# Designs tried in a protein design chat: miniprotein binders against Homoarginine-6-hydroxylase 2-ODD-C23.2 (2ODDC23.2). Part 28

Target 1, 357 residues: Homoarginine-6-hydroxylase 2-ODD-C23.2 (2ODDC23.2), of Arabidopsis thaliana (Mouse-ear cress) (q8h113)
Amino acid sequence: MVIYHRKVVFTYVRAKRFYHFLNIEMVTDFKSLLPVIDISPLLAKCDDFDMAEDAGVVEVVGKLDRACRDVGFFYVIGHGISDDLINKVKEMTHQFFELPYEEKLKIKITPTAGYRGYQRIGVNFTSGKQDMHEAIDCYREFKQGKHGDIGKVLEGPNQWPGNPQEYKDLMEKYIKLCTDLSRNILRGISLALGGSPYEFEGKMLRDPFWVMRIIGYPGVNQENVIGCGAHTDYGLLTLINQDDDKTALQVKNVDGDWIPAIPIPGSFICNIGDMLTILSNGVYQSTLHKVINNSPKYRVCVAFFYETNFEAEVEPLDIFKEKHPRKETSQVAKRVVYGQHLINKVLTTFANLVENS
Short names: E, the ipSAE of ESMFold2; O, the ipSAE of OpenDDE; V2, 0.75 times the mean of E and O plus 0.25 times the DockQ between their complexes.

## First folded at step 8 (miniprotein)

Design t19 (from r23 with E12R E19K I22L L80A; at its last look DockQ between E and O 0.94; V2 from the best seeds 0.81)
Fold by OpenDDE base, look of step 9:
Structure t19 (fold): chain B 357 residues (1-357), chain A 114 residues (1-114)
Amino acid sequence: as target 1 above (357 residues)
Amino acid sequence: DERVKRLIEAARELLKEAKELLKNGDLEELIKAADWLLIDVKYLIFYARMLMEQGDLEAARRLLQLATELINLAQEIVDAALKLNPDSEEAKRLLEEVKKAIDRLEQLLEEIKN
């Protein structure tokens, strides 16, 4: 009789390990319809002069090239930012959005605050439709007058929540790490486009602006609630830190189908923006995406947008024009001043606020 | 080569901007200027190596000479930053990267003579 009990326990432990392996393998064999890229080999060589010749870097570069060509979205793992920090950012963001409305209004977005701070639900519109989210809008801080009259509209400190108390210091640390990560991903993308690692670190890009949207999506009991309308991102790269337990981000593939961007714990979702499309001479196209609220639970997402210099007149880089020549008739040649575009977007959003208040 | 000319022009503009920051820049501006110079040095080294592989040793030498001017200024800026804040971890990091870049430039300049 004693021998039978040991076999059943061993089969159950093997079945649980096999179910955990099958759940990990089914979570891994849930072929993330978006590519997963371990960038750790790229980061390990980011300061090396011969990084472009490293076999691990070459492999990462090949994965980045495919991802940027095929879908413009990918998961980033091996990024070197601690899971504890990533999770603490989300946790503290939940804590803020759980505060009474009157407490959230202490950091209300205003023109006098340089359009920084808290936006209530129903303020943001995408393509004339109301977005079902609230947010804290943050921008890179700069000295008064640094960006002339164009930048004056955004002058001021970020309005960080005072509750949780550690929120400011946490987010400032997170912004630095996201900035460094974005720089290193762009070195890989630069190589993928057939340039040096440093094509995105030239005069136009050496003092990169950044935007951060700390987004809260309320729980819904209805299907197909638009959390954020369909759009492309304007900048170079976006790093998305989202809740691990809710699928809401949808990405439009090359076939025109909406693919769910299922959260992978400890990963960023990375996507390319319209400025990278221009800089690449249109080789990498920014991808249309949206957020559909489909959970009865509150969801948070921190989107870090790595941008050009504020005053950058964005045009295709010469190296990428040479490597990827296009016929002059391609609409890609529109010079756009990033800062002016950003200001126009901010002012348009605010005008819509006043009209709908 | 038009590309080599554009690289030289861009690096000369950065040299001018960085020299002004060395005179009147705060610690943050000095650190940024040193970082920019270091990146342009890395860029020039990358392109010089490519030109060496193509057999254009003259153009490669011109880029390496310019990279030497940039890295020397980067060293001066980092030294100025460390005088303002001896405990700046960013300035200390940049000092080590500047040293590596000097060593790499010396190696490449020796390779191009042979």
Scores: ipSAE 0.727, ipTM 0.888, lowest interface PAE 0.7, mean pLDDT 88
Fold by ESMFold2, look of step 9:
Structure t19 (fold): chain B 357 residues (1-357), chain A 114 residues (1-114)
Amino acid sequence: as target 1 above (357 residues)
Amino acid sequence: DERVKRLIEAARELLKEAKELLKNGDLEELIKAADWLLIDVKYLIFYARMLMEQGDLEAARRLLQLATELINLAQEIVDAALKLNPDSEEAKRLLEEVKKAIDRLEQLLEEIKN
């Protein structure tokens, strides 16, 4: 019986280790658990010329390969980002969303604000279904004119909460750490695909765009409220920082079953997106996931999306076409321009927000 | 051989872009350019070592010579960044990485002489 509580999860893990020590396997369905990967050996060597041959790196790379092939979701531990910062990000976000509506509207999304800012509960739709959440949309800031006419509408600073006053500074530190972490994980994934560590750091990928959605899910007294409808993520890699004691994220495994992503304190949940599917020539496929809320408690989720360069024209990388020529999907067969897609989505989302007040 | 041509072409494009940033870049742009050059040096070294193991020493030499051009430019860029801000911890880190890359390239080029 899975009750999605940290105490039950940790007791299960300890029992599994004890039986393994005695060479006795527990009677359990391992397909119902997401992989937990300690990436500290990867991070310790990721700047070294010889990282690909390091035994610790090789072990992590094998785990990344299996996770990306099997589920496309995994927990990362040993990531080097402090528990204090991870928790403070969520605590400050709780404080902001608890403010009166009129205070949250001070940073509402507008065209003048570069389509950055606060969205009220119930105005977002995923796959035609209403999402019961509120959010702050943030995007990488860039110098005026850098991305031409297409990027002009998204120019401008992010609108950070002023209450609490330290929000901006801590979040910008957090974003820098998440960007570095995502890049280092992608070096492991590049090795897992049979390339050099640096295949995701070429011309169209080495100056990555990013998106951050700071999401609040109001408490509900109904079963199976859709907090966020089923979808795949668009970019390369997502880092999810969620409340520890509220399980709502569900992930679709390769057998077609929805499994819960039970929070593990101090970890990130990490998943691959559509652009990684294309770049890998379909070897790794992005994974459907949703948020189904059954809790009367408010839940915060801070999602960091590591993307391609804004101007990237995304197609399978030649090295992975050569190494994996037999794997093909419809997404792999197409060539997409990331920035054009992003702007289209931003404008469509805003038009819908205006229509719904 | 086509992969070697693609690697050389991409690296020469980066050289051109980084030279423009050396002339006109602010601190953040200089740091990014040096970082990109260093990454591309590591990329070239990775494939040069693979070519050496396969016995294609001529192709490996071409990649290592190009990596040397990139790292020399990275040194110039890091020096320029430190002039703009001597206290930049990222520029100081990149300077140390550049020095290690120079040593590594000299070692590999000497090894390839037999």
Scores: ipSAE 0.799, ipTM 0.927, lowest interface PAE 0.8, mean pLDDT 85
ESMFold2 (binder alone), alone request of step 8: mean pLDDT 83; pTM 0.809
ESMFold2 (binder alone), look of step 9: mean pLDDT 83; pTM 0.816

Design t2 (from r23 with A33M)
Amino acid sequence: DERVKRLIEAAEELLKEAEELIKNGDLEELIKMADWLLIDVKYLIFYARMLMEQGDLEAARRLLQLATELINLAQEIVDLALKLNPDSEEAKRLLEEVKKAIDRLEQLLEEIKN
ESMFold2 (binder alone), alone request of step 8: mean pLDDT 82; pTM 0.795

Design t20 (from r23 with D1S E2P R3E V4L K5E E12R A59G; at its last look DockQ between E and O 0.60; V2 from the best seeds 0.00; counts 0 for: other shape alone 2.792 > 2.5)
Fold by OpenDDE base, look of step 9:
Structure t20 (fold): chain B 357 residues (1-357), chain A 114 residues (1-114)
Amino acid sequence: as target 1 above (357 residues)
Amino acid sequence: SPELERLIEAARELLKEAEELIKNGDLEELIKAADWLLIDVKYLIFYARMLMEQGDLEGARRLLQLATELINLAQEIVDLALKLNPDSEEAKRLLEEVKKAIDRLEQLLEEIKN
């Protein structure tokens, strides 16, 4: 009789370990719907002349190629930005959005502020539907007149929260690190497209513009509340830093299914934008995504958009046209001046504000 | 190749743009210009090596010569930046990267002669 009890306990412990392993594997498999890419081998070689020949770089490049072809979204780990900084950005962002509305209005977005600052809930619209988020919109600062009459609309300093006091300095440091990270990811993508590491560091990309949206999503007790409507990003790359405890970002896969982008602590979610689609001669397609608010808790997300030069006329790079020739009948995306597109988007959003205020 | 000629023309345009920046640039613009030239040199080195592997030693030599002109200009810009601010960590970093690029160019130019 005694020998039977030991076997049942061992089978139950094995079954619980197997169920825990299956649950961890299923949770890892559900987390595996978007590829996780450790880019540390790429970063370790980013200054080396022979980086393209490094076995670790080649492996990362292969992962980037697959991710950009298959889904246009991936997790980035091994990115070299401290978890402390990443978390502090989110923490301070929560602290800001928890402030009284009157305090948030001290940095209210205005035309005179170059459309920089705080947007209240219900201001942003995607495809004619109101987005249930508030945000701080930030743009790369530039000298007055640098971008002519087009850039004049966006001229001005970023409006950083005065509470927390350290917010400005933290975010300026974060922006620098995100800029460097974006550049290094693009070196991997450049190699993946069969170019040199530096194809995205040419004339139209030497003075890259950036946009940052610091987004707060209010808690909801209803299902299917649209935090941000379905869209593609316009830029080159987006780096998403999100709360670790809430799944809200949804990515549309090649099959047309919405995949939840489950947070991975210490990771960025990276996605490609419409300009990268154009520059790649359409090899990598930007992916439709949306945010569904599904938590009763407030959620924050910091989206950093790495862009072209403000005046860049975005067209397919010659090297990628040569490596990835398209049939003439494929409508090469019309040349778009990035800065003009951005301004049109900003002005359209603001006009909608005035009409709905 | 049409690609090589485009690279050569792009490098010449950059050389001209950088020469103008030396005359009128502030410290920040000088640092940016030197960083851009360094990237252009790395770009030219990459393609020169590819041409060497393909057996186009003449094409490789042309690219490495242009890279040498660009890196020398980058050095001048960095030296000017360091005169303006001797404590600039960015300028010091760029100086070391420029030195590495010079050494690599000299090595590759010697490999083509043999």
Scores: ipSAE 0.704, ipTM 0.859, lowest interface PAE 0.6, mean pLDDT 87
Fold by ESMFold2, look of step 9:
Structure t20 (fold): chain B 357 residues (1-357), chain A 114 residues (1-114)
Amino acid sequence: as target 1 above (357 residues)
Amino acid sequence: SPELERLIEAARELLKEAEELIKNGDLEELIKAADWLLIDVKYLIFYARMLMEQGDLEGARRLLQLATELINLAQEIVDLALKLNPDSEEAKRLLEEVKKAIDRLEQLLEEIKN
């Protein structure tokens, strides 16, 4: 019933006591629900010398540890980014994607734009299967020459929509806030793994690259349309800002079941990526997820990817090898070079996109 | 000690880069360099305190002395940034954080002398 559905949703968002009460009264499989973590105590202390001893921080760190050991996806509330900004980002994105196709093509992804820009519906593929979405690809801008010949192809400014006119300025503010939020969550995750707050701010991690995909999923009149095929994220941490009025994101839990990520107004969905798996020595494992669209309504999703430094050679951190020794060497032991991988991915993706056009 | 020496060398390279950037007036890079040194100082303080709690006062002393060297470098960089733009709110904020770190380091070094 509709009344029951609204009661469950509102109780989920409102209070910790109500959440516990709801869990007791409902027949629920706790493994089928994503954790909701209020990180405000972490954020209040994240710059303090003594943050690790703060009782509020300790509580948040415990919740982060449990979420990252389990499904690797969680909602963050108390994050300090205003509802107005979160919603405006989605509203402006809706406005852009509603423009005529010819207007969107004015910022089409090109090599001369550093492989930044708009991709039309149906040209993006995940694991060889067509994704039914359109997108704008954005990357951190960097000073010409900073990353040598490897980074040269990705140089240049992002191609921001000029309509709405406020798009660029608002998104640059949003990106700064997402970068700061991700860093602060990673301080909590560092503590959860048994290190100092700053283990993810060492020389190869302290100047993080970022990727942002601004994604539009057209409404469909069929069931189970693939909006984005199953994948894991490559970086450290992803912040997802999605429309609140439908569920399309699905997450694979530790039992192998696909569970829905039901939108919670005012929250980010946060998940861990492949580089965090490597850095943590496999303690936290990145999570398969996909977007399956069953709704006639257009859906917007703005995904912010917090990465390592561009030139980082990523391997398990020594402290986490010592704190969490592994008996068997796994794929997590492999060393990777982030920037080379990113450039290879960018070039391959664009070549495939042109071939399919 | 080789890993501590690599950290010190990296910090000294940041200082040299900052001095070159000052000739070109790049406040953003100076602010970033000082902030990174401050993070390294916080890292060293964290582990020094852990060693003190474990009774390894000699190890803690060595980390706090390194942190003091790093914060002095951060102070020099912030001073350079303020010479370039005395009204920089970011540089003023970092100056206050550097002062707090210096006070904290002095407190911890005095605790070790007992």
Scores: ipSAE 0.749, ipTM 0.860, lowest interface PAE 0.6, mean pLDDT 83
ESMFold2 (binder alone), alone request of step 8: mean pLDDT 83; pTM 0.810
ESMFold2 (binder alone), look of step 9: mean pLDDT 83; pTM 0.819

## First folded at step 9 (miniprotein)

Design u1 (from r23 with D1S E2P V4L K5E E12R E19K I22L A59G L80A; at its last look DockQ between E and O 0.82; V2 from the best seeds 0.78)
Fold by OpenDDE base, look of step 9:
Structure u1 (fold): chain B 357 residues (1-357), chain A 114 residues (1-114)
Amino acid sequence: as target 1 above (357 residues)
Amino acid sequence: SPRLERLIEAARELLKEAKELLKNGDLEELIKAADWLLIDVKYLIFYARMLMEQGDLEGARRLLQLATELINLAQEIVDAALKLNPDSEEAKRLLEEVKKAIDRLEQLLEEIKN
């Protein structure tokens, strides 16, 4: 009799190890259809003059090159931002969106606030369809008149939630860290494109604008609710901090299939924007993505957009035109002023609000 | 090369901009100017090394000389920032990076003489 119990326990421990191995293998065979890149070797050398020759950097650069060519989306780990901070940002964001509507309206987005603050559900439209999210829109603060008449539209402080009280200081710290992280990722991308680490730190990019959208997606009991319509991001890089327990972000792969961007705890999802496509002379294409609300639970996402200078006239960088020559017929050569594009987007979103209110 | 001349022109424009900020800039503007100069120095060093590998020692020397002008201005700006706020951790960080850049430039300038 005693011998049978040991075999059953061993089979159950093997089955639990096999289920844990199948769950780890299903979590690992959930090959995140998006590449996972540990950038810690790049960060360790970010101040070194010989960083381009470091074997660890070369490996990261190779991973960044593949990711930007094949998908335009990747997970970032080893990024040096504490998990506690990342999680606290999400937690405090949940706390804000759980507030009564009247409390959220204390920071309501207005033209007089420089189009900064809280947007209620149903205000945002993507491709003529209403998005099922609410958000706080934040922009880099700047001195009055810094960006001339174009910049006046966005002049003003960010409207931070007063509840929780620590939200402002937390988010300002988070923005700084995301800015530094974005810069370092772009050094890797610059190397991947065959430039110096510093091609994205020239005159056009030395005073980078940023946008942050703090997004809340309401719980839904229906399938295929569009949280955010299909789009490409306009900027250079986007850093996405999302809830770990809900898959909602969908990325269109090269085959035209929508693949889920499953959350990885402690990671950012990083994607490239349309301006990086232009700057790279079209080597790296921005990837179409959308959000589908598919959870009965509220979901938060903090999207940090690392941008060009506000006044930047974005064109392909000379180094990347030389390294990656295109035939003259490529549509990529449209000079775009970032700030003007941003303002047009903001004003269009608000015009649609007035018409639908 | 046309590219080398564009790099030199861009660096000279930054040098001019940073000189104006040294006169009139607040602490934040000084720190930014020093950071921009330091990045441009790192950029010029990268291309100088590439030109050295290609055997263009004259082009490399021109870039390293320009980088020396930029890093000296960065030192002045960081010193001005530290006078405004001796406890600025960012200015202290930039001071150490400026020192490293000076040492690297001196090394590369010596390598080109030999």
Scores: ipSAE 0.715, ipTM 0.882, lowest interface PAE 0.7, mean pLDDT 88
Fold by ESMFold2, look of step 9:
Structure u1 (fold): chain B 357 residues (1-357), chain A 114 residues (1-114)
Amino acid sequence: as target 1 above (357 residues)
Amino acid sequence: SPRLERLIEAARELLKEAKELLKNGDLEELIKAADWLLIDVKYLIFYARMLMEQGDLEGARRLLQLATELINLAQEIVDAALKLNPDSEEAKRLLEEVKKAIDRLEQLLEEIKN
């Protein structure tokens, strides 16, 4: 039915141009390309020996596969992390960023602090453009000497706000829950790629590093302020906990269009990163995304990044090379050392913050 | 296959590392080691069941025997963790997982005998 199909496509194209003509973002369910995935069946069986055969798990795995092959972004519901904790994380972060500048500087990023801590508005750049946000940079803590000379620059504790008082305990609880949730989602993704559940829990992946960026976007009286420039995430999986009263995150879909990630209360936004692209032998591609701020209201976003082991040499996993072979001209097989790349980014970011060191 | 031999080698390296942690590890290190051993047990069981379905019972038995070595060490480590802190909820949870894994391994090894 070529005629019928072309008529429907023609109507869709006209609706899209109508929204662009009015300079209005598309916010309808019809135009959303971000799946909403209830992962509770996956989580219920995630520790079972027979999880791969469970009908509920199989259904979730299918949804994960489609999402990761398409946009690489999806909402996660049924994740088991309470609304109270999710909201307290944002509430206490709002309270910290509302403090006087001198109070926030008490935990500023320095080399002595292991490049952990607060960074002010205007010192972060993405693709040569200034990002209009402030942040707290946190990294997994590890024992002195564990990661050799390369890891030495990140040794030491995170700098947590002392105001509000319970910030550290809240965030450490939250990080533990996000780590466990990410691992369980990755078991579903491993199954989606055709492996066992545990392909992302092998020797070089079972002790994951993590990064957390606690981000504040000041309110603006101008349109289209860049809060965070277009980028892909470096690790395996990202969990985003964002304020739910304004849409600012935009994701580039497979057609090359920027679509809004409309906040869904109680959900996480979840996306795949560059290391997962490599490990999957290119089957799943990390996705460009950005934050465009149009709100006079202050907005908080807490991003948790689930990574490989710090010392991991990341290359396509053999099982996924076998199941998803690639052509020579489209080869994604690069060996990267995660920790070396991370440290280079940390040092480059710090040099841009103050002075080259 | 070469992939299975790499899996076996990685599991034996974990056994060696976990034995050292049993001697000198604190509570957090013991819990982590037990968790890693349990994950490798589940990994080995998954591929052992695949080999059984394919008719490679000798290969499956090799993986299940190795998984039994890992789970026995995991039990020793969880017992040590509970000695350090009898009220550890994480160690108590791991103990229950160890019991389930032992039962599952016994079941699968019996299935191979037939």
Scores: ipSAE 0.807, ipTM 0.928, lowest interface PAE 0.8, mean pLDDT 85
ESMFold2 (binder alone), look of step 9: mean pLDDT 87; pTM 0.868

Design u2 (from u1 with R3E; at its last look DockQ between E and O 0.76; V2 from the best seeds 0.75)
Fold by ESMFold2, look of step 9:
Structure u2 (fold): chain B 357 residues (1-357), chain A 114 residues (1-114)
Amino acid sequence: as target 1 above (357 residues)
Amino acid sequence: SPELERLIEAARELLKEAKELLKNGDLEELIKAADWLLIDVKYLIFYARMLMEQGDLEGARRLLQLATELINLAQEIVDAALKLNPDSEEAKRLLEEVKKAIDRLEQLLEEIKN
């Protein structure tokens, strides 16, 4: 089956035409160890009052439920974000990271910049081990004073590259589309958990914070270089837009094995985070993943993190406690204040950057 | 259930906040408020239909009446947003959603009578 070596833009429709062109008939997810979910039936009905009863939505919801109970990672196709936009995001990110170091430092992370901006290669550590990547950290912007003293240190605008000149406008459009896509996927996940479509759009969840890490992994001369150490994501849902021609992301499955997340052109990789674990009453668990780089070529990954409201005090939702009771008697759940945790992480990360710079 | 009680309380809080935004909110604030009102309307309709299936018509009426309050305010807010910017694509989309929600609520309230 030579088809897994070809370089193509991969969508469900285009995959079917591509296999037909080669005179073979294969299922679209044959090569993937992770589920491939076409969410177009969900998106077609996600604003309808009767979406929960639509047969196409029910089918997508079943696939989401199985994926989230199993590995917690899946490919999303049929998402409506154009291949052109997805590719331009990566191309412009490549262009920025190719600039001389002094040009990238113009947007260096500082406290005055609200802890937003560029981090050089080698200053990030995960579990005491150096991560071989560079990055731009971006956060949702908010009006001065909105989140009180907790949010004060993160106030201010993102530092977008001035080169390429279109970068800011492109990324702001992309963030809007990723936010809307994540919300619609979460309507499917809400149904998968047995709730209404809107359980993740209540008071503490309907004005979501977001984080974006724009990551560059330099080419390496040796095998198994840690690009990013093993971790889980903190928020609700992550959308990953990665280079199509390199496999470096690895995901830990329920058997404890690391499996590769082979890029599928035109797709997002989507995974659940720690806040979704809490909100779902533990039914869906966030998944360890890492980036191991053995490619001599530069790799770009743009990760969009869909979070709770900044001020949210996160605890299991009552509907999911009722639908999915834990087997033991209930105990006082530890509430998590999302914004406080985020700020603590931001400050700790910056202190480590200064120490290692 | 406790989640339903939280939904009702959150919806009433949103009504109060959105009435204040109607008086002095900018375009972005108005659009966001209308969108949140619409989401709560859809949320209330979902649970109202569940209560109707269970035979709790009094509970369903209470939720649909609250949803009607939210959608009437959403209509006022969308109209205010269109006054600020008649060509807003977001406000035009929200207006269409408001009209669909009004029609749906009328259908459900009539179904409860029968």
Scores: ipSAE 0.792, ipTM 0.922, lowest interface PAE 0.9, mean pLDDT 85
Fold by OpenDDE base, look of step 9:
Structure u2 (fold): chain B 357 residues (1-357), chain A 114 residues (1-114)
Amino acid sequence: as target 1 above (357 residues)
Amino acid sequence: SPELERLIEAARELLKEAKELLKNGDLEELIKAADWLLIDVKYLIFYARMLMEQGDLEGARRLLQLATELINLAQEIVDAALKLNPDSEEAKRLLEEVKKAIDRLEQLLEEIKN
């Protein structure tokens, strides 16, 4: 009798070790595709005057520099946002998208709503191809007239789902935390570029706009369904909270290959945008990415875009021009007004809607 | 350096903007103005220390003096915010950060005299 118990325990311990080894090997093979950065040392020092000299910060800064140079995408762990909140955001988002179409239409996107609210499947186009997703588009709220005639197009409150009832309060809390997290990541990136921690907190960036897209991807039984077409993000940073059980995001590496951004539970995927490319004097390039729907299950993704000031005329920061001088022939030096670009994008998307409706 | 002069000019512009907000700003605007000033103080401290390491004590002194003007205004703004809402957790947080910044500036100003 005693001999049988030892064999079962050994087989179970071997199976657990084998599963742990397979998980470690999958995690190690996964680590080879997109870097995983624990930013907790950076966050622990974010208010310290000597943060740039902290050994833990220096290590994080070095990881951020490599990630931004090599791939422009990384996983963020140690970010301080509770797993409970991250998961509740996804859960409530699923609950909303599961509602009848007529209920989703209660928050329908309209020009009168400042182009805020629910977009049905087939409304969004990327590079002339229809995207197979539905979304709620949210923007930072601002006082009427704050951004003049340009901003008037986006004036209005966000249209939050009334079901579930707690959705608004949850998402407002989430937005605040994502804003703070984005700021702290940018302090690390600022150091990585050889500036102070605060180069992205100057006049042009001290009242950062944000965009949030709450995206639902329908289940598909076909291969290669484009959930979102290939693009770069326009802003500074994007924080992606996605379902943990479905791989859909694809990132184009330096070799031109599409790498799957496999979900890591409790992580954000972070990527840099075109404005960060400009501000960095082209040191960090925004990375082309797409979403391929490949699951028969519904998938949600919450993308938070941390942006410049709405009226910011985005150009390379002087400190980064000095640290990273480029020959005048670099196309990177085009001055772009963020708010104007955003509005043009919104209006173009809406015009395409009217033409295809 | 051209960089030093740009920093000084940017901080002077912020001082002007923050002084206007102190007169007419609501609680949210006051809190934002104090946060901006505090960030610029941290920025000026960073560059002052870099200049000290490079042996540019005069440049460092100019930045630390300007940072002192900014932090004093930040204190006034935070006090005004707390007068509007004594229970503002954000204003209380900023008050503690302002105090830390004052202490750090005093320390650096003493280091640069020796």
Scores: ipSAE 0.688, ipTM 0.871, lowest interface PAE 0.7, mean pLDDT 88
ESMFold2 (binder alone), look of step 9: mean pLDDT 86; pTM 0.861

